# VH-VL binders against Thymidylate kinase (dtmk-1): the designs that were tried, part 4

Target 1, 218 residues: Thymidylate kinase (dtmk-1), of Caenorhabditis elegans (q22018)
Amino acid sequence: MATDQKRGLLIVFEGLDRSGKSTQAKRLVESINKKSTESGDASSSPSAVLQAFPDRSSSIGKLIDQYLRKEIDMDEHALHLLFSADRFSKNQMIRDNIAKGIDVICDRYCYSGVAYSLAKGLPEQWVRSSDVGLPKPDAVLFFDVSPEVAAQRGGFGEERLETATIQQKVAAVMPTLRDDAYWKTVNADGDLDSVEKNVFRIYENLDREKPFESLEKI

## First folded at step 1 (VH-VL)

Design c19 (framework fv_cemiplimab)
Fold by ESMFold2-Fast, scan of step 1:
Structure c19 (fold): chain C 218 residues (1-218), chain A 120 residues (1-120), chain B 107 residues (1-107)
Amino acid sequence: as target 1 above (218 residues)
Amino acid sequence: EVQLLESGGVLVQPGGSLRLSCAASGFTFSNYAMTWVRQAPGKGLEWVSGISGSGGRTYFADSVKGRFTISRDNSKNTLYLQMNSLKGEDTAVYYCAKRGYSYGSYFDYWGQGTLVTVSS
Amino acid sequence: DIQMTQSPSSLSASVGDSITITCRASQSISKYLNWYQQKPGKAPNLLIYAASSLQSGVPSRFSGSGSGTDFTLTIRTLQPEDFATYYCQQYNSYPYTFGPGTVVDFR
């Protein structure tokens, strides 16, 4: 590179339901944008954006949302492909934001998709194949919450995939998706403010070491 | 406090069968993958088998595949290893161990072990 | 299957020494390596996971390093309770495999 300009980071938040990952993803985006505004370098564009998967507001995501709220049933292969389609529908937006120097913080990604489908008994090779070609994250923050703490948090068990049985199976599968080169574990059993401080410390280290190379593909 | 207690190790004749049990306490058993690791007298550790928290996935070392079966009863907080067609080479202390709740496959708590001797 | 080797097979050391044990994998295992300690007549104890992460409750004198095929376990300022057998273990692929062990004896 003939310039010292840097791209944005793609950071993925993964973990079981009620691990606090969604709250922490939102808080990280807010902290990044606040820091940029306070330093006086923020453009009219944000410095970080949140992308939740599934995107329940899109056409694809609305159908997924109906399944998760138990309003409709679907063949599990069809549902798996809808989750993959939802991720690919954001592929170019993610790459464009990263190229502009905007951090993209994903609340869940392909790792959730693979883990949940494997937990349902779908074939491993087939399940992994549908997300090949997605942008590869710079880091995956895995929110490790004790099962007892997760079960006590509000809203547990209300949606189709929020049962103890599915969460147990997902927890058993998740280690098979690991890559310690870019996965980092966050202890999520603490209070939200303590976890937030640790998450931001991890982010600051990643931002200091931000790569110049374009995003790799999965 | 996490505790794992193996039982069932006895003297068995070659070709015989034996079932080992591991009683777990101090954690939500059904939420953690479990494993069996063995150690022949005076020898090193050998991974034998693993099972997911729900029991839906099982894994075996080549040396025991087709002869051993791993299972669990989550209502009783108990892990099992059914050993069939036992050979002299199966003589070992058998440990049950709990896998950590993390992205890695490490064994954070171990039982005391139970000795299985296969001899005529 | 991935074969694991350890060097040395045995080591004699005194209290206060710093020692290094090496572990080699027959093929690349990234950082998917654990280290365990086993005392005579006792079950193994986890020391280090993911090549370099210290298990909670393990003394800071233990450290791990390495990636790919070459790994090391270092014990600084050896204590009497550290005389034991040490095993590395890969979890990159099934079946999981252990190294043959390194015996650390007092002399």
Scores: ipSAE 0.000, ipTM 0.426, lowest interface PAE 15.3, mean pLDDT 84

Design c2 (framework fv_cemiplimab)
Fold by ESMFold2-Fast, scan of step 1:
Structure c2 (fold): chain C 218 residues (1-218), chain A 123 residues (1-123), chain B 107 residues (1-107)
Amino acid sequence: as target 1 above (218 residues)
Amino acid sequence: EVQLLESGGVLVQPGGSLRLSCAASGFTFSSYAMTWVRQAPGKGLEWVSGISGSGGSTYFADSVKGRFTISRDNSKNTLYLQMNSLKGEDTAVYYCAREGYDDSSGYYPFDYWGQGTLVTVSS
Amino acid sequence: DIQMTQSPSSLSASVGDSITITCRASQSISSYLNWYQQKPGKAPNLLIYAASSLQSGVPSRFSGSGSGTDFTLTIRTLQPEDFATYYCQQSYSTPLTFGPGTVVDFR
């Protein structure tokens, strides 16, 4: 992989809360790493890493987390820029891993950030500009799940639907960000193992020989 | 400063009824799912019931289905557990807890807990 | 229903030790696993969610790992305040279920 000049893939998982996307992102990372170990690659070197956005362990991510938990208030423009800053803080790490042949699986990316801010009524052109220059994903896997299936996954399910104007607006905005050249819809209503098989099928068919590019627009 | 304060725990006879309350402060109550977890003396934690932010969805452990009802009054920032047909094995400290918000992952842990209120069911 | 088990049921340790507690689910729960700490007479406190994510304000000596059915909680350089009972909990599906707990006692 790294020794045969093939690059890593950048794969982004997007979807609403409780779509199972975070579970599937972790499962994909684990599946790639297990197969890498079995195939005779360096056994101590993972072939994939997980990057969740926001990175809740960082200073920026902790501040975002406090806002999302409604523990602090913040101007929405400032919050949008903190989300962008959080992604750019990982920009070089992503590029370095890709260059080494390590796949990077992102749990949410700029598309969540843009959709959330547009749902809040922020100006579209401004919102779409702050993440230009980030690495361009090889694929965005959009997890489409019915509300009742989502409610069965993780806790009790419906607290998001009650302040749920935001979730509904995000669901309406996400399709407007779609680029069919690299966005794939995953039907997330199946059991976790069936969805995992479909995710891995998409992963196996991605083209590592395409140039790795930066986002020129979102 | 998230705070949860349980009240209502007392001694009740088998077959009796009791309502527990949990007063919430320091956060937007209606935006969070809430739960009741109990712990019998000297035993481990047992999940009892959960309720969505709106109150539209409720969930119960098999041991309490049909006997307990969970509800909330979002105008008063208060969670309730109505306990009917109480049995000796319902004796426990009852904790109120908040299901935490995790916009990125959907994992929603119980991030804040009240101090608990003791319910004793005996003659 | 998903059954949770923990091992060991109890362990004794000294300040400065590193300890590991294991949690097993009866079926795959992916990463929908939380860890709680409880001190005698007090309410539980969240330590870790999503199997490996450290809750804000929790010391970095706590860490979690695992996925599917097998999970671990590790405490490095054990402190006096860490002598407590630790519980794992699955949030994959209702009914939500806790492990039986692991008691960490002073040696």
Scores: ipSAE 0.006, ipTM 0.475, lowest interface PAE 9.7, mean pLDDT 83

Design c20 (framework fv_cemiplimab)
Fold by ESMFold2-Fast, scan of step 1:
Structure c20 (fold): chain C 218 residues (1-218), chain A 122 residues (1-122), chain B 107 residues (1-107)
Amino acid sequence: as target 1 above (218 residues)
Amino acid sequence: EVQLLESGGVLVQPGGSLRLSCAASGFTFSNYAMTWVRQAPGKGLEWVSGISGSGGRTYFADSVKGRFTISRDNSKNTLYLQMNSLKGEDTAVYYCARTYYYGSGRYAFDIWGQGTLVTVSS
Amino acid sequence: DIQMTQSPSSLSASVGDSITITCRASQSISKYLNWYQQKPGKAPNLLIYAASSLQSGVPSRFSGSGSGTDFTLTIRTLQPEDFATYYCQQYNSYPYTFGPGTVVDFR
């Protein structure tokens, strides 16, 4: 039945480093796929794939990885475009999965790209323009974690974008990107299981009947 | 340019106490989790303890839990290991190392000090 | 605690040889495994992180592979400076644990 062939959801996980968002993204994918397996009917139960940005294993992602590890230096405009190119390299894969009824869970998306570039002082209009036309998320789950809890979960590295200064600037910028129509805050200070339950509750209540759109602006 | 220098290793009697220090230079100390790793003479490496960049979270190997305390003073760029109730099996070279985060849960000890020898013997 | 084992415990090789060292975890650690090199009387040096990523400044003749419980470190075309002890280390869960080491000696 055509009426039973619902589209997949695009769900984006955003937040500062150490917010637990990567762990929760993996847990959501596993929960969706487990329920799909238990039902025995793929058409009535969605499946999910995880897409992390940047994809450090891809050709574009290898250059980004070298920059983040301080192995190479790069003009910040060029880096912004590489992050945008990394997302657009997955554009058709995302749309194809959504059309097939497969949920796509993104660990970071354009909002990270915009927030980090704005935090570095790049021109606002230019920064906001490069990701226009990407698939629009059905929900952005913003993981709000206190700095002390974040520090406890993994410490900090010296990756180029993981310093306290840049994280503070990103924390100030990220809320300006919020659109309450589809952004939802997750209190990430809780234990992993409590956060997982809240994430799944949000997921279960998303509307698959809404039209799947593209980003007109960020 | 990045350097870690341990100090404090001496001969101590069983049941005694000792504090080791690790002086960091050439990087923003507070941005990094730090760790202590030891090596008994002629033996392999054993992870002992770790501490977050803020000092808010500490971790210990079972062999030292309840006896050792890790702490840091970010204003002095110094890491500490307070060792109490020392045993002969604690005899080892103690290394201070920086924990580097590569993103997405990936960590490694990328910079190591030269080590300081602690001998526990009567 | 996750127990790490390495095989062989020691091996003898000549310059120009290619060697493989194996590391096994008592339970799955995904790709959360690092490799370190230690020369006599010196501190360890990081070679490979996250099972297969080469640390900056480390020669390309070193490579790592594996996931789950079984991992390998391969050194192609051994050089004189490669005679050392090699350790794997898991960081999937606390406490972090090292393998017992593999000694690579000159033949």
Scores: ipSAE 0.000, ipTM 0.435, lowest interface PAE 16.4, mean pLDDT 84

Design c21 (framework fv_cemiplimab)
Fold by ESMFold2-Fast, scan of step 1:
Structure c21 (fold): chain C 218 residues (1-218), chain A 119 residues (1-119), chain B 107 residues (1-107)
Amino acid sequence: as target 1 above (218 residues)
Amino acid sequence: EVQLLESGGVLVQPGGSLRLSCAASGFTFSNYAMTWVRQAPGKGLEWVSGISGSGGRTYFADSVKGRFTISRDNSKNTLYLQMNSLKGEDTAVYYCAKLGYSGYDFDYWGQGTLVTVSS
Amino acid sequence: DIQMTQSPSSLSASVGDSITITCRASQSISKYLNWYQQKPGKAPNLLIYAASSLQSGVPSRFSGSGSGTDFTLTIRTLQPEDFATYYCQQYNSYPYTFGPGTVVDFR
């Protein structure tokens, strides 16, 4: 790696539906790219790409999309592995971008996969095993939103995994996956601008000199 | 076959009220979110309001919030739009549309019903 | 609110031409974009969903591409029935918003 060129960061946005995480992920990507374009010097200003999981446009993601839209049913173990396969299908793309100095911002990652499967009652050890070897995030931003604030935000979809019951179970499970070494809680009940400022503060303080690692456990 | 048929569009004076209906057939009505989209003469499409399959969640564009109410009767396969305090700028063809599973796209549309707000 | 723009606002084409219509969002919407076709006096029809997925029953000459803020609808080998107005629409965040439309007219 050249001493004058820093690697990209892998940043994951996690949280319940309607926590505002998707909006904030897009805003962070736009802010990074705007600063990069305005500087005119890619070596001193990183750029960023957004990767949402599941990627509903891919071959794997189309099957996941059909399940989420209630068009097909699937064994829950098979679905868990399909979500894991979707993430691994992007493994090399993430690593290549990081090596090029491009930040990768993920809207959901393996933590969502583990939390939803555990909420459904699948065996804990098995559920935690399928995503080992994925790139390890430099930071996981967990968007903590109250149920009442979430209910006021847009969208009137009723996807399979958007029910109040599953969301409540996921809310209980997700914090148990936390590792304070790289997880940061974002208070998502705040206004859009205050949340955005906090996200950017976390982003600008991340250390690009740390080794880029793979997940050995989840 | 999926069919949506709007009715209720008439000439109304400013400040008046009107209720539009949309009769649905060919699908399990209660399983799908529904929406109203309007189009002023010679203008583009504007999203107005949406409602979840159960009727438990409703959403409105800022231009109609507080004046319009969306509702549905799943036993009659009918969607409604109650319009109050009508303004000249509400003049439009009103379409009802079915969202695809879980509300991603407007996959089927009715023929529209014309609402004219004029003295 | 997310603002949607389309370019061009109108274009003239002949049968057999290939045309491209662009849609731009004021902020990133990932792939959460639909394309609709509307003929005079008729309701809109869904052509493309999720930016690039062709709706069942829609001819393969229609294709969509793009992600983030910039999106394209392409119609190859234009047919007489394709002369219509085309709208993009984002469903990434509420309120849902439409582009102003692109009129494809006979030359």
Scores: ipSAE 0.000, ipTM 0.416, lowest interface PAE 14.6, mean pLDDT 84

Design c22 (framework fv_cemiplimab)
Fold by ESMFold2-Fast, scan of step 1:
Structure c22 (fold): chain C 218 residues (1-218), chain A 121 residues (1-121), chain B 107 residues (1-107)
Amino acid sequence: as target 1 above (218 residues)
Amino acid sequence: EVQLLESGGVLVQPGGSLRLSCAASGFTFSNYAMTWVRQAPGKGLEWVSGISGSGGRTYFADSVKGRFTISRDNSKNTLYLQMNSLKGEDTAVYYCARSKYNWNYGYFDYWGQGTLVTVSS
Amino acid sequence: DIQMTQSPSSLSASVGDSITITCRASQSISKYLNWYQQKPGKAPNLLIYAASSLQSGVPSRFSGSGSGTDFTLTIRTLQPEDFATYYCQQYNSYPYTFGPGTVVDFR
């Protein structure tokens, strides 16, 4: 029998702090890899890797991490370009994994970069230009969480971009980036397992036969 | 630093009820699933119950299902185990433990010191 | 329920020895297996998670391997503080289950 190996999917998880997006991104990666090993046929089942942005372990990401932890200051335009550079440093790795049939799950992507920079008051046209040419996600899962549920989850408020003021501004900006052709809303108010089931339903219905494209606008 | 402290273990008669508490500190309690694991005197470890970070999902071992209830109060950083219809076989040191990752409940990275429950007439 | 077994139930070893403990699941659990160490009168502590990942702070002489139904914990160059009971535990499905334990005694 002939084997039909399809390409990997690029799936981006976006949302505000305390939406549970990071937790669900990790759970999706684990679910995909678990199913692959449980089949006893790892070669025919997709595997997945997690790519968090910023990648705080890289040289670029370590500098971003110092800024986020309030250890250093830098010009906001320079910071925006560092976030963009961090994403582009993974551009070829993403494309290579997709070509090999490996799913790439991103915890945040260019949409976070644009939304947070716009929330800081940087010029919209300039902010939207720096990530053009990145791989285009097959889906952006936007985690929509109610304020009362987010408050119950605790979460971190000590990093620079984790304040109520910035989160409120990002909440106003992020919906303007939505493209219904590939953005999917996930109701994040449920418990971990309910949200995970909904995420996996979206995942299993994505079309691997579509051409893999690059972003021409953001 | 991460600390878990169990309390409530006492001598109780068969058929009785008891509530155990586990006070957590040093981490954002609501972000972590929690578990109860017990150990009968001179025996091995037995998983008893688990609860999600939000409290929305609970899980039980067959031996305690229908008799025990797990709950948490995230505002007080406290985990509870309500034990009803106690049997001699429930005699054990009860440990609370934290799941290492908030996306998977199975990795128990920090444990309390344990609290002894004795079920005897 | 998934049944866990460990071999041997006990072993005697000397400081400097390398030892292996085996854990077997009654059905496939992928890599969803942890190893714990428990010293007398103390709570267990996590050594290895996800079959082969070393917990932070645990000495590198501990290692785990395996997938599916067969798993091993290896302690190379055994130290005095390693005399303890070791438990495997699966978290592939509820209820979570522990192995019966392996006692590592001084020879």
Scores: ipSAE 0.000, ipTM 0.417, lowest interface PAE 17.0, mean pLDDT 84

Design c3 (framework fv_cemiplimab)
Fold by ESMFold2-Fast, scan of step 1:
Structure c3 (fold): chain C 218 residues (1-218), chain A 121 residues (1-121), chain B 107 residues (1-107)
Amino acid sequence: as target 1 above (218 residues)
Amino acid sequence: EVQLLESGGVLVQPGGSLRLSCAASGFTFSSYAMTWVRQAPGKGLEWVSGISGSGGSTYFADSVKGRFTISRDNSKNTLYLQMNSLKGEDTAVYYCAKDEYSSGWYEFDYWGQGTLVTVSS
Amino acid sequence: DIQMTQSPSSLSASVGDSITITCRASQSISSYLNWYQQKPGKAPNLLIYAASSLQSGVPSRFSGSGSGTDFTLTIRTLQPEDFATYYCQQSYSTPLTFGPGTVVDFR
């Protein structure tokens, strides 16, 4: 037998706006790649890559982006399917990186898609069906931030889905998607360095020998 | 590759008006907050104004409130700064900059080359 | 408004030196602090965001630390291209504010 090689991990960062999840996703990618370089890895490929959803640079993502910017309107069922299509357009890229031993860190995934569509009142069974078959994360890091801390963080990003009403409904729905087998809560109220240390602790304890699966349900 | 190019800086009289433009390329312009930062000759950086990706939210430094207006045309990938009632202390190189994140965490990862505005009689 | 101060206002150093620049906020800003480098005649370049995160493409000799009101930028083994002005900037609340800058000059 050949020497076993370990696969990459799929790690998803979920949370409301202003939870710091995007900053922490980038920090994790940078930490993984720095450690790989310091270990004397001869490979020129990075040990981790960042994938944000929606990917606003893609053809599908450009349509989503126009909706979020309020430049176009579309039926909410059509939008839900565009978000799902955007994720599936990256399905093979994720699987290929994992097979090569490259970690994939996702800023948002199907859970955001489901939560926002449910918050808009779309039918639950239908909404939960369109992302079945996507790669199953090894971990979903749910960034839990108090409303008081989130309000202090501020920001310019005010898009169609960033209203207080939608965010409150999403906050109520997201916990119903939780599966304790692979979801882990990160207390995001701390300073960025404390949160980063907690994220890395979760990352370093994930099991690379576990079979890489596909989502059978959301 | 991400590029930002400012234009419009010229000599203007005190009390005059001027509009600066920043042409953006290499990224989905409308998905990112944008900002204007100025630097008076031989002085430090001063934040002037910021705008959300959609253009729905705008913010200003106290020194320019009521005189300057920030806007964007996402169909043309262009950011604007309309400057009215110009004063000598508005003399500076004006930079446009891109926020690193769509949510506006105020980390400016790419900057233009700057355009010089001189306010003098 | 949150006021930012930097110390020292200027320093002289030689290639190979390690230098430290300090930034202080007038109120707690958690870790919402960025560091920028500006070379003469050029636009600023983001070095560090969120107090301690190194921006992609920035050499590892740059590091940031601190939280709350007191922050530090360290440059280890100073290189010729590091002679520049360095600015801290709080990203905690608007209006955004920069420190007055620290000039790092050749000794």
Scores: ipSAE 0.006, ipTM 0.497, lowest interface PAE 11.0, mean pLDDT 85

